VHH binders against Pleckstrin homology domain-containing family G member 5 (PLEKHG5). Designs and how they scored, part 7

Target 1, 101 residues: Pleckstrin homology domain-containing family G member 5 (PLEKHG5), of Homo sapiens (Human) (o94827r584to684)
Amino acid sequence: QLLLEGSLRMKEGKDSKMDVYCFLFTDLLLVTKAVKKAERTRVIRPPLLVDKIVCRELRDPGSFLLIYLNEFHSAVGAYTFQASGQALCRGWVDTIYNAQN
Key: E = the ipSAE of ESMFold2; O = the ipSAE of OpenDDE; V2 = 0.75 times the mean of E and O plus 0.25 times the DockQ between their complexes.

## First folded at step 4 (VHH)

Design A11 (from P05 with S31D S50L S57D; framework vhh_brivekimig_d4; at its last look DockQ between E and O 0.05; V2 from the best seeds 0.00; counts 0 for: pae E 16.1 > 2, placed apart)
Fold by OpenDDE, look of step 5:
Structure A11 (fold): chain B 101 residues (1-101), chain A 121 residues (1-121)
Amino acid sequence: as target 1 above (101 residues)
Amino acid sequence: EVQLVESGGGVVQPGGSLRLSCAASGFTFSDYWMSWVRQAPGKGPEWVSLISGSGGDTLYADSVKGRFTISRDNSKNTLYLQMNSLRPEDTALYYCAKHFRYPLWSGTDYSSQGTLVTVSS
């Protein structure tokens, strides 16, 4: 079931900034990017299983950190996502949290 | 050269507390995110907690949330992990790790020593 979708800015490094469109389902998060000259998106990262995600709002308004864990609960990926506003950011974090419970 | 030296480990009973320290050198400590990671015998490494360079942002694994507190003193180049309400499953070798100036696991520097925490009745 689709829980939430929307545009975010994704950072994977200090100088990395990418506009993405994310789909949050009950069991996974998809990070996609718009395809030029098409009204579709493509998946640009492996699906992130919701139960392997640790996320929290950052002090930077509108931003949240997402850590992805493997089967040993080792961190194997980290993303910073920025929403257009604090309310939307909180919405993403809360929705992820709720999906985990 | 990046140096990370952990201390504070020991043997405690369930429900007990320990405070770990990680002394850092060889880099501008306050510029880097830091983590605690632990490895139990026969298991893979488990991420425990993360803290931003300024200390303003902290994250915890679900397994330790509410019991452990990560902090840092940038004036002393030291990372801390306060562990309360310890459980047998917390038994592990604990490492501190240096990330980049942003949370990124690629390129993370890990300590080679660690400090042993044993929780046993």
Scores: ipSAE 0.668, ipTM 0.859, lowest interface PAE 0.7, mean pLDDT 92
Fold by ESMFold2-Fast, scan of step 4:
Structure A11 (fold): chain B 101 residues (1-101), chain A 121 residues (1-121)
Amino acid sequence: as target 1 above (101 residues)
Amino acid sequence: EVQLVESGGGVVQPGGSLRLSCAASGFTFSDYWMSWVRQAPGKGPEWVSLISGSGGDTLYADSVKGRFTISRDNSKNTLYLQMNSLRPEDTALYYCAKHFRYPLWSGTDYSSQGTLVTVSS
């Protein structure tokens, strides 16, 4: 089931920043492109299995980090997200943690 | 240009401790996230730990959480991994890795040499 959804800013690599809309389900996280038309949602990253995510809230207020591991525990992705506030950020991290347990 | 030189590996008994060092040069060390990655014989690379440029944020793989501590000294351009309560399963070549300003795994630079840690009785 769907546990949490909302708008986030995603930061990758050198200086890439983009607005995304994320859906957290009990077993996976979907990162979609933020688009003007609600009926046109595009998944922009492969689905992230919740049990393969290492997640942590960062010192930078309202930000958290996801590291994605493959079946051999090699890191194959890393995503830095920024929420509109510290409470929303904590909500994302807590909900991911609860989905993992 | 970018250079990463690991040291501190060795042979230890189970339950022992080691501290690994990674001397970095060729970039503004404090601006970059850094990781430790290990590769056991016959296996692919396993991510171990990650630290932010300031050292204020750290993340650990579940297999090492509570036993390993990642740290850095930006005045010395050096990354550390303190390894306690070592297990035979920790036997591997350990590499340090440089990331971008935001971690992105496809842009990670590894040292070519690594430092060997062997845990055996």
Scores: ipSAE 0.566, ipTM 0.798, lowest interface PAE 1.5, mean pLDDT 87
Fold by ESMFold2, look of step 5:
Structure A11 (fold): chain B 101 residues (1-101), chain A 121 residues (1-121)
Amino acid sequence: as target 1 above (101 residues)
Amino acid sequence: EVQLVESGGGVVQPGGSLRLSCAASGFTFSDYWMSWVRQAPGKGPEWVSLISGSGGDTLYADSVKGRFTISRDNSKNTLYLQMNSLRPEDTALYYCAKHFRYPLWSGTDYSSQGTLVTVSS
């Protein structure tokens, strides 16, 4: 079931932020990017299982941190996402939390 | 048949106010995030504001923050945009857009003819 979708800016490691379009389902999060001059998107990262996400709102306005864990609770990915405002950021963080609980 | 019908546009002086309405039919209105989008003469579309299906979350373009307020009444299947402190650069055709609620691409879906707002002395 699709819970939330929308545009975000994503940073992975030391890379520059990039524009992405994300889809949050009850069990996974997809990170996509627009195909040039098309109205379609492509998945650009492996699907992130919702039950392996640690998600926290950051002090930076409209930003949240997403840490991806393996089954041994070790971090195997880290992402910073930026929404265009605090309300959308809180919406993402709360929706992810509710999907986990 | 999905239908979105905008109204409330007109000619106002700088500093004036208008309230736009978007009447929706043919879909479960409360399930969908909705947007206002505007298009000035000779330019491409510019996203203005976004509201969640419940109405609990809103987002605004920087150019309109503090002056425009998006709202919805799910019992009347109607989306609103209150526009205050209008400026000549707000002159545009305004229309509402329904967003997909399933995983296919679209930040906007199904818009119609819109309602014209002209800010001029």
Scores: ipSAE 0.000, ipTM 0.110, lowest interface PAE 16.1, mean pLDDT 77
ESMFold2 (binder alone), look of step 5: mean pLDDT 81; pTM 0.812

Design A12 (framework vhh_brivekimig_d4)
Fold by ESMFold2-Fast, scan of step 4:
Structure A12 (fold): chain B 101 residues (1-101), chain A 121 residues (1-121)
Amino acid sequence: as target 1 above (101 residues)
Amino acid sequence: EVQLVESGGGVVQPGGSLRLSCAASGFTFSDYAMSWVRQAPGKGPEWVSSISDSGGYTLYADSVKGRFTISRDNSKNTLYLQMNSLRPEDTALYYCAKEYWKFPDSGYDYSSQGTLVTVSS
């Protein structure tokens, strides 16, 4: 079931921020980006299983941190997302928490 | 260059309904979260509701939750607010707003016009 979707700005590691379009389902999060602006989107990261995500709202307004864990509970990915506002950021964080139940 | 034109306000009795519309231009509507903000006479602005850029997520102020529904049509660059079970305390100028986020603050770009909603017997 799709729970939430929308545009976010994503930062991974030392790379600059990039515009992404994310789909949050009950079991996974998909991070996508348009390919050559040809009205199609492509998944740019492996699907992130909801039960392997650690999510924290950041002090920086409108931003949250997403850490992805492997089968040994070790961090294998870290992403910072910026929403278009604080209310939407809280919405992303709360919806992820609820999906993890 | 960002232009937001609200419409649909009017006078309605308590318990009545109104549907507000906001026609957006001057920016890529589908890339931005949109909100409704209201201002009662003599009071400051109060946030009412927000909707994500795709329409997949909505948020409501506690005072309107269960009575108001925010929606959007990205093909028409239009934002809507369906208001049911209206109360006298809902009387206000209603503005649609393009949400912006900029460190350290977040805020809204909205028109100065608004659309007047009066709930009165």
Scores: ipSAE 0.000, ipTM 0.218, lowest interface PAE 13.2, mean pLDDT 78

Design A13 (from A01 with V5L V11L S50G D56G S57D L59Y P88A L93V S111R S112G; framework vhh_etentamig_d1)
Fold by ESMFold2-Fast, scan of step 4:
Structure A13 (fold): chain B 101 residues (1-101), chain A 121 residues (1-121)
Amino acid sequence: as target 1 above (101 residues)
Amino acid sequence: EVQLLESGGGLVQPGGSLRLSCAASGFTFSDYAMSWVRQAPGKGPEWVSGISYSGGDTYYADSVKGRFTISRDNSKNTLYLQMNSLRAEDTAVYYCAKYFRYPDLSGTDYRGQGTLVTVSS
């Protein structure tokens, strides 16, 4: 079931921030980005399984960290997401946590 | 301060049309998905329609597919709902929302005061 969706800004490693549109389901998170001419969203990362995500709210205003783990519990991806506000950021973190439990 | 101000509701006959507007302020409108939610007398809230941050993707409840069209103008910070072929069961207070959880509408962070739509002869 879809739990939450919305616009976020995503940073991966040293790359520039990128505007993304995310869909959080009970079992996975999809990260999408608008296609240039059609304005349709396209999935830009393989689906992130909710049970392999470690999510932490950051001290930066409205930002949270998402670490993706492999089957050996080793980090294989790390993303920083920025929401437009503190309440929305907390909503993302809380909803991810609730989806995991 | 986040503000959402709905307008355009009124009394309309079955089969008629109305266009609702929502003026948004206090946040970067173009960064957020927006939705329309309605609450009919004696019923709980029902999610009606959603639109992506760019307007490139739209979503509709089965009850309104083919009759309602959601759109937005990011240059004017305004959300719209074009309602055609209105039915008595569309009678409700309509709210625009900045943040929503589908299917759980209780997680909506920000809603406006709403605009009343009455479909009656």
Scores: ipSAE 0.000, ipTM 0.134, lowest interface PAE 14.8, mean pLDDT 77

Design A14 (framework vhh_etentamig_d1)
Fold by ESMFold2-Fast, scan of step 4:
Structure A14 (fold): chain B 101 residues (1-101), chain A 121 residues (1-121)
Amino acid sequence: as target 1 above (101 residues)
Amino acid sequence: EVQLLESGGGLVQPGGSLRLSCAASGFTFSDYAMSWVRQAPGKGPEWVSGISGSGDDTYYADSVKGRFTISRDNSKNTLYLQMNSLRAEDTAVYYCAKLWRYPEFSGTDYRGQGTLVTVSS
């Protein structure tokens, strides 16, 4: 089931921040980039399984960290997300936490 | 292709400090986030710390926050972990790991051979 969707800005490693549209389901997070309103959304990262995510709010207001682990608990991806406000950021973190529990 | 070589482990008493290093080769080091993962005897791997490619963003497991500091020197292709206030429960083999990024997703982790840290009296 879809729990939350919305626009975020994503930073990965050295790369500049990019605009993304994310869909959080009970079991996975999809990171997409919308091309146009009539176009299909393009998935730009492999699906992130909720049970493999480590999520933490950051000191920067409205930002949270997401680290993705493989089957052996080794980190295989790290992403920083910026929401349009503190309340939305808290909503993302809380919903991810609830999906994990 | 990717090579990671850890060093700096050893025997240390509780409350002591150690600095681990990881020499990286075979990829553009500054383009990838890096992490430290540890495995205690008889237990599964535990993620310890991560750092962005630029070094501007750092992240820690709750068990080590405030005691460990991750850093990197992109001019030397080297990752570091400064470990302070060491506890017996920090005893583990420590591995550095290269994180993947799109479009290079293959599901493979690159880890070195690890370096043993023993915290004992």
Scores: ipSAE 0.000, ipTM 0.138, lowest interface PAE 15.7, mean pLDDT 76

Design A15 (from P05 with V5L V11L S31D S50G S57D L59Y P88A L93V S111R S112G; framework vhh_etentamig_d1)
Fold by ESMFold2-Fast, scan of step 4:
Structure A15 (fold): chain B 101 residues (1-101), chain A 121 residues (1-121)
Amino acid sequence: as target 1 above (101 residues)
Amino acid sequence: EVQLLESGGGLVQPGGSLRLSCAASGFTFSDYWMSWVRQAPGKGPEWVSGISGSGGDTYYADSVKGRFTISRDNSKNTLYLQMNSLRAEDTAVYYCAKHFRYPLWSGTDYRGQGTLVTVSS
């Protein structure tokens, strides 16, 4: 079941921030990028399993950190997401927490 | 009208294999990501595997990597899941799922009726 979707800006490592459209399901998070022509989307990262995510709100306005764990519980990815406001950021973090429980 | 119809579930012994199929209709199958999602008794839904519209990209949950293979035949509008080395923990109802039509209508995720897979000796 889809729980939350919306536009975010994503930063991974040394790469510049990019505009993404994310879909949060009960068991996974999909990160997509809209293509300018034909209004299509494409998935740009492997699905992030909700049970493998460590998520926390950051002090930077409207931003949250997402750390992805492998099957051995070691961090293998880190993403910073920026929402358009603090309330939307809290909504993302809270919905991810609720999906994990 | 979007329709997804799963088949191929059944009773199998640990270490055995099954192949699931999902017949899709009512949309341009090759344009959409497709997934398999399972739900075990007393548990929430768990995403198992996903495949791009062209079939060029596949992704798997860590619990099934190396054992399950997702594939599709766009000429037949059919999604497949080949399940090998089955374990008791794989016992679940398996659902075929269409991720989204387009972001403006993404709330219309479609899921089929499901097919039961029981792994027991």
Scores: ipSAE 0.000, ipTM 0.130, lowest interface PAE 16.3, mean pLDDT 77

Design A16 (from A07 with V5L V11L S50G D57E L59Y P88A L93V S112R S113G; framework vhh_etentamig_d1)
Fold by ESMFold2-Fast, scan of step 4:
Structure A16 (fold): chain B 101 residues (1-101), chain A 122 residues (1-122)
Amino acid sequence: as target 1 above (101 residues)
Amino acid sequence: EVQLLESGGGLVQPGGSLRLSCAASGFTFSDYAMSWVRQAPGKGPEWVSGISYSGGETYYADSVKGRFTISRDNSKNTLYLQMNSLRAEDTAVYYCATDYWRIPTESGFDLRGQGTLVTVSS
């Protein structure tokens, strides 16, 4: 069920960037606040269903775009994620594509 | 004033080991990701390794994976780099760098210390 997890930096629209810890399952993506070992993990966005996600790698090194669609195929949210490097970014995009297929 | 002081460099034979330390002061060390960056003579800087603010996640350049281990002790405001199986191409000045993010990036570090020289030769 759990396919990939790790730290990313997230930007929503024109808002400020923030450090997040993401969990990608076969059916959904959870975005949580990055925490210290002793702190509680907190989900900061509603769960994103994998089959409602449009994912695109960006030209900026190590970044990808995630657009979330509702049941009417309308964009409800747009998020830019940045990984610590290009290989990790490629891993996130590839794993999301595999989960969708 | 933010200050980073590297130590632990020296002369070591190929296949040997060395441990570098970086003492941080002037800022809340536990709030920042940290990196090690090296610069060989006549070359540009190369990002070597990074560690998240909490120490929960570590990252390595392909050239050092399996040989180097980054760690930190937030109670002592100290960053470490354990270097094993050293090679001649690891010869460089090693710098401690503060990343402006809580998660390390290969190019997002903004402040480097004075450096410590590591020479790997027979």
Scores: ipSAE 0.000, ipTM 0.155, lowest interface PAE 14.6, mean pLDDT 81

Design A17 (framework vhh_etentamig_d1)
Fold by ESMFold2-Fast, scan of step 4:
Parts: C-alpha cells; structure tokens; sequence
Structure A17 (fold): chain B 101 residues (1-101), chain A 123 residues (1-123)
C-alpha cells in the first residue's frame, strides 16, 4: 500500500540538490524525477527497501538523512532529503519508522 | 543492459501445473519489486502477480489467487511463478517485469521487456 508521497529535494554526495517526488509504500521507497506529472513516472534510483533504510532527522531545518544498507549492514548509499517544512520532514521519518515496525 | 529472460512455458492439459522462471541481469535484482504480466491472444496485458523486493509481500489478481504462487530467489537473481490447476483461460505469453510508479493511480506498476514464455492450456 502507498503510505506517503510528496515533493522533496535530494542531495547525493557532491552533486547539486535535485527536485524529486518520492513514494513510500509499505515495502519500499521509490525516488522519481518529477518536474511534471507524467503518465508514467521514471524511478531514478533503485527502489529502497524499507527494511534496509536508516533514517534520521538532521539539525538543518526540514532535512533528514537516509542511509541505505546492503545485505551485510554496510552503508552503500546516503541521501539527504529536504522537505517543505519541519512537520513534513518529521512525517517522512515517522512514517518510514512505522513501516519498519 | 537490463535483461529479463523468461522460461518454463509449454503445452499442458487443463488441471496441470507449470513453473515459470525469470533470470534477471544488468541491475540489482534484490532492490526491485517484480511482477508477472500475461497477454492472451487478441487481448491486452493483464497483471497476474507481484512480489516485494524481499519476498515478504505477495499480491495476486483475483483470476489466479489460490492457484498461482509467486516467489523469488535473490541469491540467484531469479523470479518464479508456480502455476497449479491450469485452465484454458490461462493460455497466454507470460512476462516478468520491473516495477514503476504511475502518478495517475498513485500506484506502482510494471514494465516488461523480455521475450516472454508461451503457456498453452489445451486438451
């Protein structure tokens, strides 16, 4: 089932922040490139398994860190997301946490 | 270089069973939800079954629920469909597919690019 969706800004490594539209389902998080609503939205990162995500709010207002683990619990990806506000940011982190329990 | 290679189809009598396989390569298979889609002669594509990346969640179309079982082996990059109690109406080319999101429905769906495997259920 779809739990949460919305616009976020994503940063990976040294790259500039980019606008993304994310979909959180009970089993996975999908990151899409969605400047416009398209018939079919392209998924621009491999689907992120909810059980492999470590998610933490950052001190930078409205931002959270997402660390992605491989099967050996080693970090293989790190993404910083910025929401439109602090409440939305907390909503993302809480919903991801709830999906993991 | 994404490749999806379906196999296991064939001619089978009503009430029989078949096991389909899909060998995936060119992407990290364990990170994608996968689906089986079929297309009967003269008909449009029909979603049959879906499985989450981990195999923990499985979904089925009402037409196959209770008869088909989807599974995956992430260590072998392989998707399976066990088909039991086959009926003439199950005759179709079966494709495996990667999942994608469609904004219109706020759901995730599938894109199939493989050759497919033909299943014919006939006496």
Amino acid sequence: as target 1 above (101 residues)
Amino acid sequence: EVQLLESGGGLVQPGGSLRLSCAASGFTFSEYAMSWVRQAPGKGPEWVSGISYSGGDTYYADSVKGRFTISRDNSKNTLYLQMNSLRAEDTAVYYCAKTYVKWTDSGYYFDYRGQGTLVTVSS
Scores: ipSAE 0.013, ipTM 0.305, lowest interface PAE 7.1, mean pLDDT 78

Design A18 (from A07 with T98K D99V W101V I103W P104S T105G E106D S107T G108Y L111Y; framework vhh_brivekimig_d4)
Fold by ESMFold2-Fast, scan of step 4:
Structure A18 (fold): chain B 101 residues (1-101), chain A 122 residues (1-122)
Amino acid sequence: as target 1 above (101 residues)
Amino acid sequence: EVQLVESGGGVVQPGGSLRLSCAASGFTFSDYAMSWVRQAPGKGPEWVSSISYSGGDTLYADSVKGRFTISRDNSKNTLYLQMNSLRPEDTALYYCAKVYVRWSGDTYFDYSSQGTLVTVSS
């Protein structure tokens, strides 16, 4: 089931940030492209399995880190997400944590 | 076991074209975004292009925009890179990868291949 959705800004490594719209389900996270008309979303990353995600809130207000692990617990993806505020950021981190447990 | 086999490299003159292919096996190709990464002689890896799992979205490095086109055929588990208007600076070993990110100043790739050599010279 869908647990949380919303607009975020995503950064991969040292690349520039991009606008995304994310859907968090009980078992996976979908990252979609934020387009000018919200009715047109496209999945831009493979589904991220919730049990393969390591999530950490960052000191930078309203930001969190998401690391994606392979079967050997090696990082194969790293994403920094920025929410519109600290409360929304905490909501994302808490909901991901709850989905994992 | 992830296997990626690149092909299509060669020697071309400036302004020429080449089409690279990457045959993927050992994973569900249609579930993953794919990237092309290159490494020029004596230099570090440079990300070139990425394509979403469905092929619906593509991204390009500024150095190749308008000249290169990434595409995929999920029915054949194959990734492509069409390279037009090639320049000497495009000379590199080209790799396909499941993931390419720059993290903490370092780069890493989920691949295990020898790449395909592209040489642009007169």
Scores: ipSAE 0.000, ipTM 0.106, lowest interface PAE 17.1, mean pLDDT 76

Design A19 (framework vhh_7n9e_1)
Fold by ESMFold2-Fast, scan of step 4:
Structure A19 (fold): chain B 101 residues (1-101), chain A 121 residues (1-121)
Amino acid sequence: as target 1 above (101 residues)
Amino acid sequence: DVQLVESGGGLVQAGGSLRLSCAASGFTFSDYAMYWGRQAPGKGREWVSGISYSGGDTAYASSVKGRFTISRDNAKNTLYLQMNNLKPEDTALYYCAKYFRYPDLSGWDYWGQGTQVTVSS
């Protein structure tokens, strides 16, 4: 089931921040990007299984970190997300936390 | 001690409305962002809606956006959730909480027993 969706800014490694539109379901998180001049979005990262995510709020207001683990509990991805406000950031963190538990 | 007391739940038919209240005490209410969560029978906790300390910023889960409205009255130390066009899938125990930050990720900052909302078809 879809729990939360919305626009975020995503940073991966040393790359620049990019605009994304994310969909959080009970079992996975999809990261998409809007195609310019189109009504569709496309998935730009493999689906992130909720039970393989480590989520942490960051000191930078409105930002949180996602670390993605493989089946052996090794980190294989790290993403920083920025929401448009502190309440939205808390919504993302809390919804991910509750989907995991 | 932080205390949060929810009220306003009940039995309502699909398409109906309810208004939930959360009375806060034991902390400076106007300094904290607040949220509503819910737990359906046999399921985990779900974040429903959040509001900033001043009320100027709000956020909603996709399942309730456009139907629910979160608000607060800092003079009365009270948080509200106006629920319109209720659906059977909204049936759950509803509770309010104060937002928490790292390192406290062990659970919700929750002190009451919640208020039960049951929506019949």
Scores: ipSAE 0.000, ipTM 0.279, lowest interface PAE 10.5, mean pLDDT 79

Design A20 (framework vhh_sonelokimab_d1)
Fold by ESMFold2-Fast, scan of step 4:
Structure A20 (fold): chain B 101 residues (1-101), chain A 123 residues (1-123)
Amino acid sequence: as target 1 above (101 residues)
Amino acid sequence: DVQLVESGGGLVQPGGSLRLSCAASGFTFSDYAVGWFRQAPGKEREFIGAISYSGGDTYYAVSEKGRFTISRDNSKNTLYLQMNSLRPEDTAVYYCAAKYFRYPLTSEEYDYWGQGTLVTVSS
């Protein structure tokens, strides 16, 4: 079920980067944000179904692109994620790819 | 009684390295996310890096070209900050902080704070 979790920095469109904590399951990705005085994070985006994700490593080491498709296969979201290290970034991309297969 | 005690600060030359330690007592260290912050003279406190309760995830705000590395040893109730290629701009009081939380926190929303240890990077 749960394949990978960890902290990332997420950028969506023109907005500034934000700190997120992501959980990758075999069927979906949850993007969460820390909540003041909470032991857990809050889900800040609708669950992203793994089979509707287009993911690729960016030339900038440590960053990857995630495009989300709607039910009509049109791009409705684009997120850039930055990992704290290049190996973690590759881990995220590889694990997402494996979950899709 | 909860305590976080920083050590390892001191005077170091530009380009040098220093390892800070933070000894935790009075709570179950392995249940807490912990992090490092610093405050330079006349400046606001800023985030450096944090590590999850288990040590499985780290997150950095200040780590140009991987200069700083955070780690923890839950068997020793100790948090570490390895600082390499130090610059005069790194001169600050360094604080460790702990939060009853699983994930690395990048904000100042920590529950417990140490007293700080001074790091001076000079000439």
Scores: ipSAE 0.000, ipTM 0.112, lowest interface PAE 16.7, mean pLDDT 81

Design A21 (framework vhh_brivekimig_d4)
Fold by ESMFold2-Fast, scan of step 4:
Structure A21 (fold): chain B 101 residues (1-101), chain A 122 residues (1-122)
Amino acid sequence: as target 1 above (101 residues)
Amino acid sequence: EVQLVESGGGVVQPGGSLRLSCAASGFTFSDYEMSWVRQAPGKGPEWVSSISYSGGDTLYADSVKGRFTISRDNSKNTLYLQMNSLRPEDTALYYCAKWLRYPTDYHGEDYSSQGTLVTVSS
């Protein structure tokens, strides 16, 4: 079920980058963030279904783009993720592709 | 085999400074976010600071902001923590670890190295 987890930095649109902890399962990706008062992680985006994700490695080293599609095959979300290195970035992209079968 | 070896701890008076080092081996250091975590006598572990793989992004616990500076030298596979304006409450065993940004999410082996002891006393 769980294929990969780890720290990433996420950017959505023009917003500032934020630190997130992501869990990639065979069927979905969860994006979480630490909640300081509770000292827990909280899911900050609706679960992203793996079969609705379009993933592309970016020119910026260690970064990849994730586009989320609706039922009409139209983009409804776009996120840029930065991994802690190029090898980890490749690992995220490859594991997402493998999850899509 | 992943190895992390901390050094640079010692005894210092309040207001003093120390620089900690963490020598990494057994993995591609430049591919990982690195962190410093400390454990005071009789207390649980407290996350102190984290740095991105390139060194371009840093994050600090509120208790150390403005006093501590995290840095890294990827050519030497070494992580650093410059500690200024030290206080008695900074007394702790300091550990380095691959990623430890969320204290409630971390597990023992991520910071199971020997650590380096910092004592702030007169």
Scores: ipSAE 0.000, ipTM 0.120, lowest interface PAE 15.6, mean pLDDT 77

Design F01 (framework vhh_lunsekimig_d3)
Fold by ESMFold2-Fast, scan of step 4:
Structure F01 (fold): chain B 101 residues (1-101), chain A 125 residues (1-125)
Amino acid sequence: as target 1 above (101 residues)
Amino acid sequence: EVQLVESGGGVVQPGGSLRLSCAASGFTFSSYALYWYRQAAGIERELIASITSGGSTNYVDSVKGRFTISRDNSENTMYLQMNSLRAEDTGLYYCAAGKTIRVEDSGYTYTFDYWGQGTLVTVSS
């Protein structure tokens, strides 16, 4: 089931921020490249399983951190997402927490 | 919460007109292709009309020139204007929204389909 979707800005490590369009389902998160003809989008990261995500709201009220764990509970990816506002950011974090429970 | 809610169905005489509306919430409406399906009694559900996120439209032959699909992204609403209605247009009309996401390197495809509950159109004298 789709829980939430929307535009975010993503930063991974030292890379520049990029515009992304994300889909959060009950079991996974898809990160896609923002495209003008949005009927068809490209997934730019392998699907992120919700049960392997560690999500934390950042002190910047519009941003949250997402750490991805492997089968041995070791971090294999870290992403910072920026929403257009604090309420939208809180919506993403809360929905991810709810999907994990 | 993802929702599609149809309205505008009813009873109309042959030759009459109806406009169906489909109000959407819970997803980014402008990025989806939108569809009207019709299901008549004892007949498989069929695609009547479609409109892409870019506004390109397509129609089944039986409704071409009579039906017009349109979308209003600012209001998150899709419409079906039905003119010159015929008895065979009777059926349950469903709106649907779809999106396909293709994984660039692997060829995997993820498809999202949302459906409304349907609205009844009866063409009868």
Scores: ipSAE 0.070, ipTM 0.412, lowest interface PAE 5.4, mean pLDDT 84

